# Ledger of designs, part 23: VH-VL binders against Cap-specific mRNA (nucleoside-2'-O-)-methyltransferase 1

Target 1, 225 residues: Cap-specific mRNA (nucleoside-2'-O-)-methyltransferase 1, of Dictyostelium discoideum (Social amoeba) (q54wr1r214to438)
Amino acid sequence: IFINRAAVKMANIDKLADLLTPIIPVPGKPRDFIYFGDVCAGPGGFTEYVYWKKTRGGKIKGEEGLDLDDVVKGFGFTIKGQCDWNVEKFSKQIPIHNFVKEYGLDDTGNILKSENIRDFSSKVFYNTNGFGLQLFLADGGINTDGKESLQELMLQQLILCQILTMFETIGRGGNFVCKIFDTFTPFTIGLLYLVYQHFQSFSIVKPFTSRPLNSERYIICKNFL
Short names: E, the ipSAE of ESMFold2; O, the ipSAE of OpenDDE; V2, 0.75 times the mean of E and O plus 0.25 times the DockQ between their complexes.

## First folded at step 13 (VH-VL; framework fv_temelimab)

Design z4 (from y5 with heavy chain Y32H T57I; at its last look DockQ between E and O 0.74; V2 from the best seeds 0.00; counts 0 for: pae E 4.4 > 2, grease 19.2 > 18.9)
Fold by OpenDDE, look of step 13:
Structure z4 (fold): chain C 225 residues (1-225), chain A 123 residues (1-123), chain B 106 residues (1-106)
Amino acid sequence: as target 1 above (225 residues)
Amino acid sequence: QVQLVQSGAEVKKPGSSVKVSCKASGYTFSDHAMHWVRQAPGQGLEWIGVIIPDFGIAAYNQKFKGRATITADKSTSTAYMELSSLRSEDTAVYYCAREPWSYRDSYYGMDVWGQGTLVTVSS
Amino acid sequence: QIQLTQSPSSLSASVGDRVTITCSASSSISYMYWYQQKPGKAPKAWIYAASSLQSGVPSRFSGSGSGTDYTLTISSLQPEDFATYYCQQSYSTPLTFGGGTKVEIK
């Protein structure tokens, strides 16, 4: 049913944690409406699932049906290039016309640039009327071909910037999902600890839909304090 | 033009420390990692470590762990390599070398090098 | 650590000659990098990702290889090509260089 493989992972994670039901509703929006961010996750499998789930596969919600703007609104932030958003490939039954693709101040989508993070944050809060995101998804990975020895260092930076972006955009009551790998360094552990202090609940999961042989895991944080 | 200009030659006593600077110009300093590599007289190249200037995160060759400290100042586009507890075997030309470093795929390696800094350790 | 063994350590050749330098890794790596160094000068990036030439590198240079064996080739040696060439890997820490191959004039 999904074009993107990553959508299945997000489905699994949502099944485990029930991430698409907002704890704090957005004023002026239906109770189940959510603002969400999807960063470093081109071509958009997580976004595909979120929109699919929220729109019930494009079916009309309620007696009169709901406008998409009253159901879900996503903000994407991923690097341009081969792994950019490919929303046009999503199932045609999934309405996604209000998904906003952001690429930061320099229009590159590079999340490692603080100015891009700040730009993304500003746009998120402007478009959410200061409410922030109710769901923040970070599924970043880096191609380390030829630089495998520096993978850990590179991933630390990526994880850091994803977390920083989360802190800059998440609203109270928001949920946070982030891909992580090995957590052996004091840096990574410290970073997770900081995140842990800002949410009501914190868990690490290995989705069944993830490849068993890789070290890929997800931290799931609920109810930003 | 892209350029890395290193500090001048140093003569040091055993047990002392040396700090070599590498001033970058002509490019965005934060978009590149900075490596440090040394070359003993008549010998090959030896990797010391690398830093991501934007984050100040560094990695080291374990051979130098505890003695080498690599830092960067984004405001001045300058990278530093400090080596402590110097010994005669540390006599070498020390090079800084940039490497494109971003979320984008980059395979260019150490594409620009400084002119080198001779550090002589003698009693 | 991954050891890189270059062969030969030195060679003498004439202008116009075809020159081949080999770099063998102690274990399989993804890419090899090559640098050119002339006496008293800093190394210059020459080949990246095993087979891509850096900007300014003449087309007479080429790189190839995979796994443990990589090669730098000069199709027709020119006077300015006399130098020492180093291979380098970034697959495993610490980053390591080959011992170098000195290309001398015959």
Scores: ipSAE 0.367, ipTM 0.760, lowest interface PAE 1.5, mean pLDDT 92
Fold by ESMFold2, look of step 13:
Structure z4 (fold): chain C 225 residues (1-225), chain A 123 residues (1-123), chain B 106 residues (1-106)
Amino acid sequence: as target 1 above (225 residues)
Amino acid sequence: QVQLVQSGAEVKKPGSSVKVSCKASGYTFSDHAMHWVRQAPGQGLEWIGVIIPDFGIAAYNQKFKGRATITADKSTSTAYMELSSLRSEDTAVYYCAREPWSYRDSYYGMDVWGQGTLVTVSS
Amino acid sequence: QIQLTQSPSSLSASVGDRVTITCSASSSISYMYWYQQKPGKAPKAWIYAASSLQSGVPSRFSGSGSGTDYTLTISSLQPEDFATYYCQQSYSTPLTFGGGTKVEIK
């Protein structure tokens, strides 16, 4: 039903943390509406889950007069190419026609470039009327093939860029979910402490659907202050 | 067209420091990491470290920990390597070399090198 | 750290000869990388990911190997191939290079 195991992981996290009920509602929208961002997460398992959950498994499709723009709206950002968004493979029962794919100023989708972060942030700010996102999702991974010696450096940069993008786009009361790895450098720990200071609650989890031996963990942050 | 131009040769006394510059042109500076590699006279190549110009994140060969500092200035597209507490065995040609840097691409090697900067340490 | 041992340290061969350079790693690595350096010049990227030629590298060059043992082969040595060849690994920190193999034309 879901495009990949990432959607199942997101469902597990949401069951524990209740991520999709907005703490501060968006003015002019129904109470349960959210804007959300999903970065570095192609082909889009987290996005598929969010739309599935908010549309009640697609049942909203048959409701007379109900507009998807009054239910949920997502903004996606990931690198173009093989790991790009693949919404065509989502379950066909899930309406997603208002999902926006962004690729930044240079159209590459490379979050490591500050100009692309700024471009994405500006578009989110404009398209949310300055209210920002009620949910920010970051499930970024790296390819260390041939440069395993530099994995720590790559992860530091990726985590920094995802957190920076989150701070530039998240609205008050917003929730943040970000993949991290067991590579806890002083740099990364400092970033996590900074994030901890800006949210009402902060936890680190390993969803039961994660492969047992991989190092991935997720931070779950609720209620941006 | 892609070019890395390094600062000129230096003669230094033991215990002093040296700062070598590497000016990049012909490409987007932030798209590549910058490595520093040295070669003592008649010897092979030795990696010193690498920097990602955006945000200044660097990694070092532990052999040089505490002595080497790698920095970058995005506004001038220039990378720097400073080596302190110089010893005679630090006499070498110092190279900067770029590497395409993406979290999704595999390693393709250090594809463009600067001309090298000779640093001579003698009293 | 991973030591790379190149063999031979130098060799002399005639134009047209097949030349093979070996590089052995002290422990298993994912891929080997090769650089060519001519006297008085900076190194040039030559072979990446054990067997893939960099742009502009003549097809007479090839690379192979896996695990700890890697080779660079020149199928028909040409006068312009006079250089020192270095292997390099980026699997484990620090990045390391082999000691080099100097190739001379008789």
Scores: ipSAE 0.260, ipTM 0.698, lowest interface PAE 4.4, mean pLDDT 86
ESMFold2 (binder alone), look of step 13: mean pLDDT 92; pTM 0.949

Design z5 (from z1 with heavy chain A33V; at its last look DockQ between E and O 0.51; V2 from the best seeds 0.00; counts 0 for: pae E 7.3 > 2, grease 19.2 > 18.9)
Fold by ESMFold2, look of step 13:
Structure z5 (fold): chain C 225 residues (1-225), chain A 123 residues (1-123), chain B 106 residues (1-106)
Amino acid sequence: as target 1 above (225 residues)
Amino acid sequence: QVQLVQSGAEVKKPGSSVKVSCKASGYTFSDYVMHWVRQAPGQGLEWIGVIIPDFGTAAYNQKFKGRATITADKSTSTAYMELSSLRSEDTAVYYCAREPWSYRDSYYGMDVWGQGTLVTVSS
Amino acid sequence: QIQLTQSPSSLSASVGDRVTITCSASSSISYMYWYQQKPGKAPKAWIYAASSLQSGVPSRFSGSGSGTDYTLTISSLQPEDFATYYCQQSYSTPYTFGGGTKVEIK
């Protein structure tokens, strides 16, 4: 029982790619523990899925006595307002009390501003004791209320900023999932090639739950080198 | 007070290039995209392109692709437009204009304009 | 690209007249923008998102329309309103302006 379509979409992606089993364990944490980041994905469907999966629907806390900080810890970054985090609508069965919401230096949650990227990256570095993230999720979209051609430019910038934030926060062995669209410019192709160079594997998929006419795709990158 | 101050008028020969500057003050430069628009004498307005200053990414009117280069320097809050291979038809007043920018909000227009820079192309 | 056709290209009117200016897009767009320009000066933002008045614009101005057909109206023309008015779309690149409507004294 998830709050939106994004959580079901993430479940399908994880089924395909096994994203939540860390390749390199975090020192001082149980073997299966992950730190993860979830950017531009408000109201939080991907985060809901990750917490649900790692806590086995919330049962781990009661069954094993484990602190949530020994199971999973997420860092969220999304724009304030309409598409902000909405954790109170998550299923009550899913413990999320350690999830950290970040909004950057200017408190807007706008990943397109480099100061906000730097601030988020510093906070992730501090809070992971320098080990970085084992999973980075980026599901950003653009409001389509007018300005269609500027929206195309902003999509390129959104993808760039999400990738830059990933490079600043991901740990060795980490996995990366990012929404893209199937229209490839030379800029976008070059950027995807740079990402490809830094991971052991790289693939592009369309989730089963995506609408047939939707052009969205996801890159799935495993094992950050 | 929000202000866009452009560089002074220029006289250029055909085949040369011109670079017009636009210095912003009184607001956070990265909160706005910067447009360039020109107006030939006695004519209407023509959009050249736009830049997102934080990352330096620009988009152009196809008419100017290959001739126009729009850049920004966030540290000085200054945008630039360079037009190469100048022709007599490029004689115009060139304006910079800001637009509020967020991938969340896209319904505002070009709310503040620079004073304009006259570029005259003659031999 | 999207062409904007303004009508009329010019008009002559007296102080106190009701004036309407139309702008038709060659295909449907989300919003129309309007600018006022006086001789020797840069354009000024006037109306955004089809019907919203920019700060400082007198309430005698109004905008309306949707799809392909948009209108700027001045309910009672004043001496300071004599200018050229441009419509503009930002729905697709290149961004385009209408040809302008010059409002002159009679």
Scores: ipSAE 0.032, ipTM 0.594, lowest interface PAE 7.3, mean pLDDT 84
Fold by OpenDDE, look of step 13:
Structure z5 (fold): chain C 225 residues (1-225), chain A 123 residues (1-123), chain B 106 residues (1-106)
Amino acid sequence: as target 1 above (225 residues)
Amino acid sequence: QVQLVQSGAEVKKPGSSVKVSCKASGYTFSDYVMHWVRQAPGQGLEWIGVIIPDFGTAAYNQKFKGRATITADKSTSTAYMELSSLRSEDTAVYYCAREPWSYRDSYYGMDVWGQGTLVTVSS
Amino acid sequence: QIQLTQSPSSLSASVGDRVTITCSASSSISYMYWYQQKPGKAPKAWIYAASSLQSGVPSRFSGSGSGTDYTLTISSLQPEDFATYYCQQSYSTPYTFGGGTKVEIK
């Protein structure tokens, strides 16, 4: 069903946490409508799943001509280059024409730049009429080949910036998913603790679809306070 | 041009501390991590630690953990390595070396080195 | 920690010779890095990711290997190539270097 492997991971996470049902509905939108952000997650497996789930729910819904704007709207923010969005390769049955790809102020998609985060935040709130995101997905990673032992240390900046972006864009009642790895450093632990303070629920999970040999796991946070 | 300029040679007594500086120029300081490596006279290279300048987060060789402190000042694009409780065995040339580290870049190893700082520990 | 053993520790060669330096890791690593150092100078990055040459490195240099065994090769030794070469791993902390291989003029 899915072209991207990451879509299967998102499916598992959603099954565990039921992330696509909004806690707080968007005024003027159907009850199940969601704004969501997907950052550092090119080529877009998580987005593929979200759009698939919202438009089909695993089954063909309704008549042709679905008004996608009443179902789901995504905002993407990922680095340009080899890992950029590839929505054109998604299953043809998945409508995704209202997905917005954002690349920040400098048009690089570099989330490590504060000006890009601010630009993304501004655009999200403008396009959500100040409501913010009901779901924030962060699946960022860096190439740590040859330096595996420093993975946690080297990912600190990326994780921080994903979390900052989340805080700058998420709406009340929103849900947050973030890829993390090892949590041995006080810095990483501190970040998790900070996030923990701002949500009703907090969990760390390793999807069954994740490779068992790597240390990747996901924090799942529900209902932004 | 990209350059790492280190502080001058030091002569220290056993038990004292030394702080070596490494000033970076010609590139964006925060886009690279800074390593410290030393080389005893006539010997090989030994890794001391690394720092991410943006956060000041450092990792150390356990051999030096507790005695080595690596810091960075982004405002001056300068990295520091302080080694305490100096011993004669700490006599070496100390090098700073940058390594590309970013969301976009591959790891090219320690691609630029400082000129080295000789630290002599003698009674 | 991962130990790197270079072979040989030193070698004498003439201009034009083919030179091969090996580096063996005590455990499997993903990539090997190589540095060139001349007397009284700081090391220079030479090869990264086992087989990629740093900018400015002549094409007569090459790197290869995987797992535990890596090699640096000079196809035709030139006068400026006489130096000490070090392999280095960053797979696990602490970063470690080989003992070095001194390439001397015969």
Scores: ipSAE 0.126, ipTM 0.680, lowest interface PAE 2.6, mean pLDDT 92
ESMFold2 (binder alone), look of step 13: mean pLDDT 92; pTM 0.946

Design z6 (from z1 with heavy chain S30D; at its last look DockQ between E and O 0.06; V2 from the best seeds 0.00; counts 0 for: pae E 13.0 > 2, placed apart)
Fold by ESMFold2, look of step 13:
Structure z6 (fold): chain C 225 residues (1-225), chain A 123 residues (1-123), chain B 106 residues (1-106)
Amino acid sequence: as target 1 above (225 residues)
Amino acid sequence: QVQLVQSGAEVKKPGSSVKVSCKASGYTFDDYAMHWVRQAPGQGLEWIGVIIPDFGTAAYNQKFKGRATITADKSTSTAYMELSSLRSEDTAVYYCAREPWSYRDSYYGMDVWGQGTLVTVSS
Amino acid sequence: QIQLTQSPSSLSASVGDRVTITCSASSSISYMYWYQQKPGKAPKAWIYAASSLQSGVPSRFSGSGSGTDYTLTISSLQPEDFATYYCQQSYSTPYTFGGGTKVEIK
């Protein structure tokens, strides 16, 4: 069904951790919503999976003729331009119409800018009626070819900014999935310990479908305290 | 018009410090890393360190750790390199050089260099 | 730290000659960078990511190589090409440069 490698990766993470099945719509007006965020994740494979899972590709409808596919509302944030959202290449079976693309105060989609984080966080707060996000996905990475030491500094900042954005937007009981690499500097360990303290469960996994020679790992944090 | 303009030449005594400035113009300062590289008379190039101005984070060549301090002022688009406990072997031309960077695409080299600042250390 | 060994340290060549400069790294790296420097001036970016020419660099220049062994080639030397060429790695800190290759008029 899935041709997007990132969507298959998310499916494997969801199977391991049971992230999506327990999430139900939050009461609201005009209707109940499931809220999620997907940052630094253009062109959008994780988002593709979330929508497919919770809408069943548009195959499930209520008896009263209401279209329950409208209950998922996602907030996307990624670099504008080449690595931007590419929802046109998603499977056409996926009803992506409630997905909101955000690019921050300066319209660049750069999460490394604090003003963009604050802008995104404010928009999520207002648009979720203060409930926050039930799932926060962060699959950010950088091209490390040829510049490993400088890239280490940039990766530390990226991970920090993703975690800060998560803390500013996640609702109580929400789940957090974030890409990390298995190089555990004191800085990264400190960040992970801080995250660990704020969730009921914390684990680190390597999905089956990760490319063989990369060191990527995902932290899976369930039930924000 | 991208430009890196460095401060003027300096003559210093051993044991003192020097602070070289590098003022950037014609581009978005925060989108580039700033490197410092030196060249002793008649010799090759030696990397001192780099700063990411948006985060204020710097990395150093171990040879200069404890003596070199690299900083940046985003409001004036200016980078600084301070070298303390100067020795005669620190006599060199000191260059600043920018490198394009982003969290998704950072494999370019040092594309624009300053004009250089001669620092002479003599007793 | 990764040492870069350039060869030769200097060469004399005539206009129109093909010249080849090599740079050998003490351990495997992903990309090599090349800079041109004329006397009394700052280095100029010349080749990045092993084989990509910087904007404004003539097509007679080329770069190649992988792993530990990299090459800069000038297919037909011109008068303005007489300079010192440095290779540089950014694979791990400290970033290092080769010793330079001075290309002189024969």
Scores: ipSAE 0.005, ipTM 0.498, lowest interface PAE 13.0, mean pLDDT 80
Fold by OpenDDE, look of step 13:
Structure z6 (fold): chain C 225 residues (1-225), chain A 123 residues (1-123), chain B 106 residues (1-106)
Amino acid sequence: as target 1 above (225 residues)
Amino acid sequence: QVQLVQSGAEVKKPGSSVKVSCKASGYTFDDYAMHWVRQAPGQGLEWIGVIIPDFGTAAYNQKFKGRATITADKSTSTAYMELSSLRSEDTAVYYCAREPWSYRDSYYGMDVWGQGTLVTVSS
Amino acid sequence: QIQLTQSPSSLSASVGDRVTITCSASSSISYMYWYQQKPGKAPKAWIYAASSLQSGVPSRFSGSGSGTDYTLTISSLQPEDFATYYCQQSYSTPYTFGGGTKVEIK
């Protein structure tokens, strides 16, 4: 069904937390419509799942010819390069033509630059008519490329920027999923605590579909206050 | 071209150890995990373990844990599998195989295999 | 560990035949992988993520399935397709393989 393994992880997370059912509906949209963001998540496994799920595996229920824009709208923000979005490899039955790929002000997709975050935020709110995202997905990873000693520092910066981006784009009632790793520093813990203060619920989970070799965990936050 | 070249055939006595090498070329060594899989004569495939060269983290089949040691040398783009306390049942062709690896979870299976190394354990 | 059971263990077929190999997992898995192996050669990656063909694999091959049941199908068997096929799961460690299916010439 899915090309990307990450899609299966997202499926588990969704099953666990019911993230694709909006708490606060978007005015003028169907009840189940969602705006969502997917950051640092090339090639797009999470996006693949979200679109698949929302479109019932490509068989959108209801009247024939239902507009995808009345079902789901995604905003992607990931670094350009080898890990950029690979939407063309998604299952062909998944309609995804309204997925918007954003790369920030400098067109690099670098989330570590504040101007890119601000640009992404502006575009999200413009395209959601000020509503913001109902689901924010952050699945950032790091390629250390021989810089293992800097991995923790690099990860902290990435997590920080993903969280900042979330705060800059999420709407009331929105849900937040963020990849973290099994190494906790006071800095990371501090960030999580801040996030915890802004949502109705907060949990840390290891999807069963995650390979034991992976050390990633996911924070799941529901209902942005 | 992507290639995994393994060391030559080994003949070992029971109780001894063998270390098989797998040299990678044609790709970025750290972007892939390296698996070790063996196949006894006329039998199926058995997974031994895996290493992530970038971090040096290895995982093992419990069947081999304690006897198998998988290592990687990033400077030479070479993975190693050492099996100690060899038994006749360890007679097999041993394969290394890479798997795309990233924190962004790009897994496409073991897409490239070495040519195999026959290890014969006999008294 | 997750056990994979392939069926059949072997089959005889003629060129042009439709061939179907099944792989059943002892528990639900995320993806199934398939490999082709010819005598005296290393396995070759054939299908990944249950239904995606590796580069160079002919379009007459297809993979399908979900949960515990997966299939590899050859729509029209060709001479070069005679080999042993293995399914493999990477859902959890240890990775495990099916027992293999030998496709022989009738």
Scores: ipSAE 0.018, ipTM 0.557, lowest interface PAE 6.9, mean pLDDT 91
ESMFold2 (binder alone), look of step 13: mean pLDDT 92; pTM 0.941

